VH-VL binders against Imidazole glycerol phosphate synthase subunit HisH (hisH). Designs and how they scored, part 25

Target 1, 225 residues: Imidazole glycerol phosphate synthase subunit HisH (hisH), of Colwellia psychrerythraea (q47xb5)
Amino acid sequence: MTSAKNVIVDTGCANLSSVKFAVERLGFEVTITDDITIIQQAEKVIFPGVGSAKHAMKNIKAKNLEAALQGLTQPVLGFCLGMQLMTESSTEGKKSSTEGNNDDNTSHIVPCLNLIPTNVEPLKAQGNRLPHMGWNTLTQVSNHPIFKGISEGDYFYFVHSFAAPISEYTIASCEYGSTFSAAIAKDNFIGCQFHPERSSALGSKIIQNFLELDSTELNQELVNL
Key: E = the ipSAE of ESMFold2; O = the ipSAE of OpenDDE; V2 = 0.75 times the mean of E and O plus 0.25 times the DockQ between their complexes.

## First folded at step 10 (VH-VL; framework fv_ofatumumab)

Design b21d3 (from B21 with heavy chain W53D; at its last look DockQ between E and O 0.47; V2 from the best seeds 0.00; counts 0 for: pae E 3.9 > 2)
Fold by OpenDDE, look of step 10:
Structure b21d3 (fold): chain C 225 residues (1-225), chain A 122 residues (1-122), chain B 107 residues (1-107)
Amino acid sequence: as target 1 above (225 residues)
Amino acid sequence: EVQLVESGGGLVQPGRSLRLSCAASGFTFDDYAMHWVRQAPGKGLEWVSTISDNSGYIGYADSVKGRFTISRDNAKKSLYLQMNSLRAEDTALYYCAKGPYDWVFSSYFDYWGQGTTVTVSS
Amino acid sequence: EIVLTQSPATLSLSPGERATLSCRASQSVYSYLAWYQQKPGQAPRLLIYDASNRATGIPARFSGSGSGTDFTLTISSLEPEDFAVYYCQQRDNWPYTFGQGTRLEIK
């Protein structure tokens, strides 16, 4: 197979068609693949994900993608769970319902790709309905290149019950009962908690900004939130 | 091989309760959202309920909301549907179905059981 | 809720012919559309997920296309076993909804 300029990683845990459509709508070509060589040779890598970190990491390992993803030097953009998988770990909860009224919630820590040194935790919704679903605004936006043309108060589409906290790697924030990282970045790795592919024109702008990124821009000192 | 086996169906009078069960095998049960879908005799498919552990989401169709309760026992690899205040319109073949992920919006139904019949009649 | 409208209600064709089934959504569902096949007395079977992805074990003659509001299931050359009822289903938003079905019958 020939090298592809833009690649969407197929982990087996992603809504790949929607992401592909979003990219192609912008006029860019993109290849969906789990081929390590193609991924490594790509100029840009989109790393989408849905579901549980546990399941996704299992699939990533089964596909032998773990080391490859960790070794990528080109720009990588994670969507939703994809972003979460870029962190050190994700603490996820499991609900076990016994035949009785006893809901036992057990939590476990899932080691992730450890590309961005932060941890994903259950979203502190403070009584708000979980998962966080629908349109919400960015409360803070950094000068990171992917946010060109994006402003505080702009709406994006969220679907998640877990979140990365505010840290030195936060490049955008959102409020849902508590403040969390709407996006994080370190080196060539960028993650969005929201779904750009479902976020209308502004989501498309994020994708476009990423696909048009000069890799040298990511090496610049950025002002984080 | 993925297998889903429903049980608990039967004939009941309106207002009565029934509990359906689904025994799952051939996959890691707790990694996936599970669903109930029903089909009235000679009619199309209707989503009834979804449970996702990771997202914590539980959903119901408006037609059954407040009357039906979905639950699961991951240790037993079993899905349940407690049906209360049954109505004639609840008469259907009830399918247990597996989602591709444990995520709220990830659910197409990649595997189905053969279903269990519920008949509500006076 | 998102309403899925399938057309035609009934499609009468012969083996070897091309079948084209339509599913239209009342609002955009992006690519979050699946197709199912149901034969008499059997449970539904997943054919296509996310508009265009063929499920495991599904023959190449089945294909899905479309995005947004308009979707199509195509069977390039009908086999005798393909005569059944076909349903589309969206997973974009709650509640999940199905189309009313298209019956593909032998002419």
Scores: ipSAE 0.397, ipTM 0.797, lowest interface PAE 2.3, mean pLDDT 91
Fold by ESMFold2, look of step 10:
Structure b21d3 (fold): chain C 225 residues (1-225), chain A 122 residues (1-122), chain B 107 residues (1-107)
Amino acid sequence: as target 1 above (225 residues)
Amino acid sequence: EVQLVESGGGLVQPGRSLRLSCAASGFTFDDYAMHWVRQAPGKGLEWVSTISDNSGYIGYADSVKGRFTISRDNAKKSLYLQMNSLRAEDTALYYCAKGPYDWVFSSYFDYWGQGTTVTVSS
Amino acid sequence: EIVLTQSPATLSLSPGERATLSCRASQSVYSYLAWYQQKPGQAPRLLIYDASNRATGIPARFSGSGSGTDFTLTISSLEPEDFAVYYCQQRDNWPYTFGQGTRLEIK
């Protein structure tokens, strides 16, 4: 019999070790696993990821994890791609290489886990460079429990070219040409577009707040931004 | 079988240009970031450049920024390195490399080509 | 830039002996450390990724350990084909950097 209080879902993504380190330096134990039983029995689930939704969803399906993840009822926190995988779908504009200028009027739509009813779209950077890369501030922050000790103007590390638009599921916002969801949540599923594992003390605070969640704290009604 | 075959190297004078190519086969090229790594004669390995699966993310070593341009053609399963304003210090064996991820900010290199030699001298 | 320092620069051993190669990073790279073998006239070959995982087709005599800043490659019983140059590489951040190499040579 195996039990683990905190788990990181092993989707085969590149950032597993830095996420594990971020949890461990806060004094929590954590297990990286793709074992459905261990994931389902955990008290807290971290859903990391970097890279494309296409590759990540292929890996999730190959590991037979899709239904298990959709059925989780304990708190789940997704980082960057992990947040994006919680949405209904992600779009990826594909263009020919810089050798040859071929236009493509279609976008690649990748169905995701459909846990939070929103979608991921190209970030409207309004003349700013893509990717949005570097430290940036939260422009609005809700009363969601993961934001204890976090305020408007606090800096987090971002690297992305796609984002979720502002919606009723937005619990924090950020501006980079346009305003986008820095974090989203619905029920037990929480996602942040930034990288807590790379965001220094405030990133650690997000992870700590998540790992210390009391079940009653997620029963509070969230306010819209 | 993953195969990476570089071409386009040669002897060139300082200030001139070369374009390197890498033909890929044996894997789904469109799903992976691709990389250039070089090795000067008798020296160690130096990362040069990285490009994401859809070319949306690109990185360069400081020593080549502004002079080299990485690109890819997913339909032709090919990776390219346009090398302008070449210097003697660019003399090296240039490897095409594949990592296991489409993520360009954190990768190791599980498959390498055999390299193409670039010599920059008068 | 993260500097990787390998030691020793040269390691002279006989077949059947155990080799221990070190790589030290100038700052923590977590477990994001790979090891490569390079023989003369050949491309590098991945041996170990993420500090301790053997790449496909790598014999069990190769093992890696460490995290943070200190990493070790161990070859438990040297075979004649193991005499080569070994490089470590970090994947924590750009620029990706390699150690300067350890030459493992036959005594």
Scores: ipSAE 0.315, ipTM 0.727, lowest interface PAE 3.9, mean pLDDT 88
ESMFold2 (binder alone), look of step 10: mean pLDDT 91; pTM 0.932

Design b21d6 (from B21 with heavy chain G56D; at its last look DockQ between E and O 0.39; V2 from the best seeds 0.00; counts 0 for: pae O 5.3 > 2, grease 19.1 > 18.9)
Fold by OpenDDE, look of step 10:
Structure b21d6 (fold): chain C 225 residues (1-225), chain A 122 residues (1-122), chain B 107 residues (1-107)
Amino acid sequence: as target 1 above (225 residues)
Amino acid sequence: EVQLVESGGGLVQPGRSLRLSCAASGFTFDDYAMHWVRQAPGKGLEWVSTISWNSDYIGYADSVKGRFTISRDNAKKSLYLQMNSLRAEDTALYYCAKGPYDWVFSSYFDYWGQGTTVTVSS
Amino acid sequence: EIVLTQSPATLSLSPGERATLSCRASQSVYSYLAWYQQKPGQAPRLLIYDASNRATGIPARFSGSGSGTDFTLTISSLEPEDFAVYYCQQRDNWPYTFGQGTRLEIK
């Protein structure tokens, strides 16, 4: 099999067609695959995801992608759950309802890929309806290369009930009852909590910035939030 | 093979309560979101409620909010719908449906039961 | 809520013909649209998810296309068992909503 320049990882837990379409609209070629060799040989890797961390990790393991993903050295961009899966773990189970308070305090800690040393936790919505679903603004934006042309106050599309807290790895933030990481980065791994493929022109710009990213730029001193 | 079997339907008067059950088999129940969808006689499909694999998220249609309660028992591979303060407009065939290998907050319905009939009439 | 409008309401065709069903959303749902088939006295069956992906076991004659607000379900060559009601459904935002359905009947 010939190497692909750009790859979308098929974990079985994402709307891959939407991601592919977003990439192709920009004029880039991209291959959807769960083939480890093709993924490893790609220049750029997009790691999308939707669903629970538990389900996604189970599927990743079933496809024997875990070690491969952890060993990638080229730029990787995670979308939504894909971002969350890059962390050490995700704590799920803090019940949320569109109908008031839920008394069940059961939680489940799901080990993730451990690429970025942070943890995903239930979003502290402070009375706001969960999930956080729809358009919201970035409150802070770092100088990370993927945010070229992106500014504080810009709108992106979110769908999540869990979030990474603010940490040394935060490269953009958002407010929804509390402040959380809209994006995180460490080394060659980048994650966005929002859905770039659903975020209109600005989302497309982020995708483009990533696909045009020089790997050497990731090693530069970046100002994190 | 995925199987969903609804039960608990019946004829009730307005204001009364009814509890529906759905028995699931043929898949790892606690990996998937589950849903209730109903269909009034001769009408289209209407989403009623959703519950995540670990019940961390629950959603309701506006038409049933405050009256219906969705729950699940993963050990028993069962889904439930407690329906209180029933109205004539709640008359429908109620389907239990399985979510995909996808997020609970954005689901389609990849498997359906045969449904159980609820009739609310004076 | 997002309103899905299906057209036509009724489609009369013969076996072997091509069927084209439309679903229009009141706002963009991107590719987050599914198609279902329902035969009389039966539960709905998933045909297409995320606009263009065939569900498991669905024949190749069924195909979905579209994005944003306009979607199409195509049956390339109708079989007798394909005459049923078809619904579209969006998963872009709460609440989940269905189209009102297209009845595909035999001419």
Scores: ipSAE 0.030, ipTM 0.660, lowest interface PAE 5.3, mean pLDDT 89
Fold by ESMFold2, look of step 10:
Structure b21d6 (fold): chain C 225 residues (1-225), chain A 122 residues (1-122), chain B 107 residues (1-107)
Amino acid sequence: as target 1 above (225 residues)
Amino acid sequence: EVQLVESGGGLVQPGRSLRLSCAASGFTFDDYAMHWVRQAPGKGLEWVSTISWNSDYIGYADSVKGRFTISRDNAKKSLYLQMNSLRAEDTALYYCAKGPYDWVFSSYFDYWGQGTTVTVSS
Amino acid sequence: EIVLTQSPATLSLSPGERATLSCRASQSVYSYLAWYQQKPGQAPRLLIYDASNRATGIPARFSGSGSGTDFTLTISSLEPEDFAVYYCQQRDNWPYTFGQGTRLEIK
């Protein structure tokens, strides 16, 4: 049959296999699929991604997944680009040109899934090298259920040049020249900028906390913040 | 349908420079990362360099870092490799390659050109 | 860097036989392993991506298996056009690396 408890959405991105292995190492079964019915019937949905928002949104539309993802009501966890695609828009689609063209600034804005009311912007690294690549600490961690056993100062693996700014949706922060959202959440949608699948034991703890989430925990967390 | 045509190879003395080009057609060029892979005579394959769709992310093999520069012109659907301070060990057939992703940190190569030969000899 | 070691270096077989080619990685590459075929005077051709997925237009006699550090390419019944050099390639991390090749030759 076609039913699955845990699902990784097959958006055609490069990191599907490493996410699958990370889930399986914890003892959970998981299915990679782009079948809308299987995704909608799953209890937990993992939304991976690496690369540009432009290409990822193009693939999502080509697979007819946009409306299905927007309509999910069960817990959804996004990894890296997956988190960014949950926002309203990203400037990650901009051209690499150094020419100061003001003729069509809006052509570089990529509309995303619009699940969490914030935007993705260039990381203000203030002289630090881009991309922000390597192990870095969380500078503030909320009591969101995915952070059970996670504390300020814990290390996670990052690789990105764009980030969501601090907002009311921020559930963890990180500093790299400036402070940015290491994780965001609204309702059933949760996203982390870091790569849990590459973050060793603490990354595995994030994935485990997510897979063991109860929907009542998400409701209670929102009230506490 | 997908075509990659390399050019700019030749015979050159050590320490000199050479610029390779790759003309792409049959696909939306600016949706994909592009790569250079080389093969020394009678030897295996060696990755040389990778550039993202918008040039924001660039990678080089250690053997060419600081000497080679990858670039692209999306309007001209062209990929380039500027090779400075050439050495005898750079002698190889240089392939232009396309992967399936715009992401440069994890790719395989689904389309290859026929290559252009670079010979570095005294 | 991740070293890929292919074995055997040379495999001598006849048309109709089964070929089994091995690729071992110096550390886990999960399933991020591709296989290429290269005939004399030609560019490499992608056969298998992500350990077990056949590329477009590749005949069903080609199959891939394995994960972690040990990978296998199998050609179930050799055709005359299959006698070539085969390379594995990992995409887990930079630098992308290739195995040294297995030459499949006619006996």
Scores: ipSAE 0.379, ipTM 0.750, lowest interface PAE 3.2, mean pLDDT 89
ESMFold2 (binder alone), look of step 10: mean pLDDT 93; pTM 0.939

Design b21k58 (from B21 with heavy chain T28D; at its last look DockQ between E and O 0.34; V2 from the best seeds 0.00; counts 0 for: pae E 4.2 > 2)
Fold by OpenDDE, look of step 10:
Structure b21k58 (fold): chain C 225 residues (1-225), chain A 122 residues (1-122), chain B 107 residues (1-107)
Amino acid sequence: as target 1 above (225 residues)
Amino acid sequence: EVQLVESGGGLVQPGRSLRLSCAASGFDFDDYAMHWVRQAPGKGLEWVSTISWNSGYIGYADSVKGRFTISRDNAKKSLYLQMNSLRAEDTALYYCAKGPYDWVFSSYFDYWGQGTTVTVSS
Amino acid sequence: EIVLTQSPATLSLSPGERATLSCRASQSVYSYLAWYQQKPGQAPRLLIYDASNRATGIPARFSGSGSGTDFTLTISSLEPEDFAVYYCQQRDNWPYTFGQGTRLEIK
């Protein structure tokens, strides 16, 4: 089996076609796969996700991808839920403020891949409608290589009700009722809460920066937010 | 096997109320967004409402906003549609449909029930 | 709302022929387009999701292509059971919308 340079991980919980198209429009080749060997041998790994952490983790385990993903040493970029899955855990549950929903205040803590030692929690929207949907600006942007050509005030597309808080791993932030991590990074693992594949030219730039990233750049001391 | 069974349809006069139910089986109900889609006699498909679980998102078509209420009971694996102030134009076969994920933009409909008929006539 | 326009309204073909159905969106929906088949007296059935992915159990003769605003459903060689109404649907933005449908009938 010929090693793929770029891989999109198929967890069964992602908009794979949109991500693939975004990569190919940039002139890069990419393979969608759930094959562990191909993923491990890839130079770059894109880890997209949508839906609930519970469902995604279930699928990851069913496909026996958990250990493989945790052991990856090449650059990995998580999209949206993919980013969230890189954390220690995600607390999922309904907040009482939702229109017409039965007050089932049951929250569940979902263990995730534990690649970046932070936790995902319900977004403190402070009265704003959930989920956070649409275009919003980055309020702070670090000097992380994936943000080359990206500036504070630039718009990206968000769809989420949960978020990672500001931490030492935050490499970009956003405001929606409260400040949250728009992106996080540790070692070879990078995650974006927004959807680069839906974020026009700037989203494409992030994808490009990642695909062109020298792995040695990730070992540099970066100024965190 | 995924199964969706709608019930609660019937003949009602304009201005009356009706409650539809959908019983789900064969999948983890709380892992997926659920939907109502309707089809008027001899017409195309029209999205009516969506309810996710984790995100808490609820959506309505403009044509039913303020009149219809979607809800779910995960313990009972049931989806509901409370229809108030019914109009003649609400006459349709109402389908319960399953989404592929519990996510607002995941909503293509991978499984459908057989539908329940609602007729609004004076 | 995003308007999906399907063409042609009616397509008359014979078994064994190739069918090409079009769906055009009033604005870009990226790849967030699905295709459904509905036979008389039956519920719709998912054929294609995200423009080009075949749903589980769908025969290989069905394929989807396109992105942005222009999408195509292709049936490479029609079987008798393929004569039905076909709908496209977008999930890019609220409200979710369907095309008006294409009727594939036997010539």
Scores: ipSAE 0.329, ipTM 0.768, lowest interface PAE 1.9, mean pLDDT 90
Fold by ESMFold2, look of step 10:
Structure b21k58 (fold): chain C 225 residues (1-225), chain A 122 residues (1-122), chain B 107 residues (1-107)
Amino acid sequence: as target 1 above (225 residues)
Amino acid sequence: EVQLVESGGGLVQPGRSLRLSCAASGFDFDDYAMHWVRQAPGKGLEWVSTISWNSGYIGYADSVKGRFTISRDNAKKSLYLQMNSLRAEDTALYYCAKGPYDWVFSSYFDYWGQGTTVTVSS
Amino acid sequence: EIVLTQSPATLSLSPGERATLSCRASQSVYSYLAWYQQKPGQAPRLLIYDASNRATGIPARFSGSGSGTDFTLTISSLEPEDFAVYYCQQRDNWPYTFGQGTRLEIK
């Protein structure tokens, strides 16, 4: 019977090593695993990811992780794609669909984990180049505990062409042609569109704030944007 | 069995264009990023270009940026490289490569085609 | 650009001997380092990914180690088919870069 206090869910994504290094640089131990029991018994769960929601959901289902992730009650922090997988669905582009009765102008929709009632759509960049790639500021920041020591105007690293719109679940915003959710949260599930593992000292602060959460801190009413 | 088959290479004069194709089979093509890597005669390997599963993310080596265009057709399971304004230094064997991820910013290349030769000579 | 420097440039050994090939990165690439084998007239073949993981179908005599900037490929007991050129490749950032190669030849 092995157990780990902090885990990184192994969804087969490309950025596992840099996320593990970012946690270890802060002095925390962490285990990368796809073992359901170890994930469920952990005190903190990091849900990383880069790439497409389609491929990630396919991997999650092949590993039989979907129900286990949906049933987690401890704090969970998603990075980039990990945030997007917490939503109801993602629209990632056109694919031939011989199943279903979609309109000829609709995009392919990938059902996600459905943990936070919002969706991911193409970023309305309004003439700006896609992907949104590089350092950008948070335009509004809530009092959510992961933002301790984080303020409007602070820089984080982004690489994405899809985003969640502003909603009641938004806990930070960013502008790139239009305003989108830089972070979202509901109950124990927290997601950042930016990459904490590549955002230098402020990214490390997000990870540290998350790892230091007490289980009762998320039971308080959060101030939404 | 994963298979990548390149075509479209040839002997051309400087300033001319070629279009390379790569036909893919044996895997779910639209789940993966695809790449072009080249090797000049007697030289090492050089990354040329990368394209995400849905063409939403594209990268080029500085040596080819503005002259080469990568594209893909997921319905035809095909990858392309449009090579314009060819120069002598573009002479190489061009490989189509697959990575294990749909993520273009961090990939190694687990499957390679046989390559197609491009020779640029006056 | 992350420069990968391989050493030695050429390694002359006999079958049954142990080969040690080095790759050094100009900056940390964490564990994001792969090794490839290439024989004349053939495409590269993935041997090792993420510094130490053998790719599917690669014999146990191949092993990789290292992290950060210093990486090693070891072939514990050379077989005749192992005489080839070996390249390292980093996947930390664009442009993806390869080392210049180490040619392992029969002595």
Scores: ipSAE 0.328, ipTM 0.730, lowest interface PAE 4.2, mean pLDDT 89
ESMFold2 (binder alone), look of step 10: mean pLDDT 92; pTM 0.935

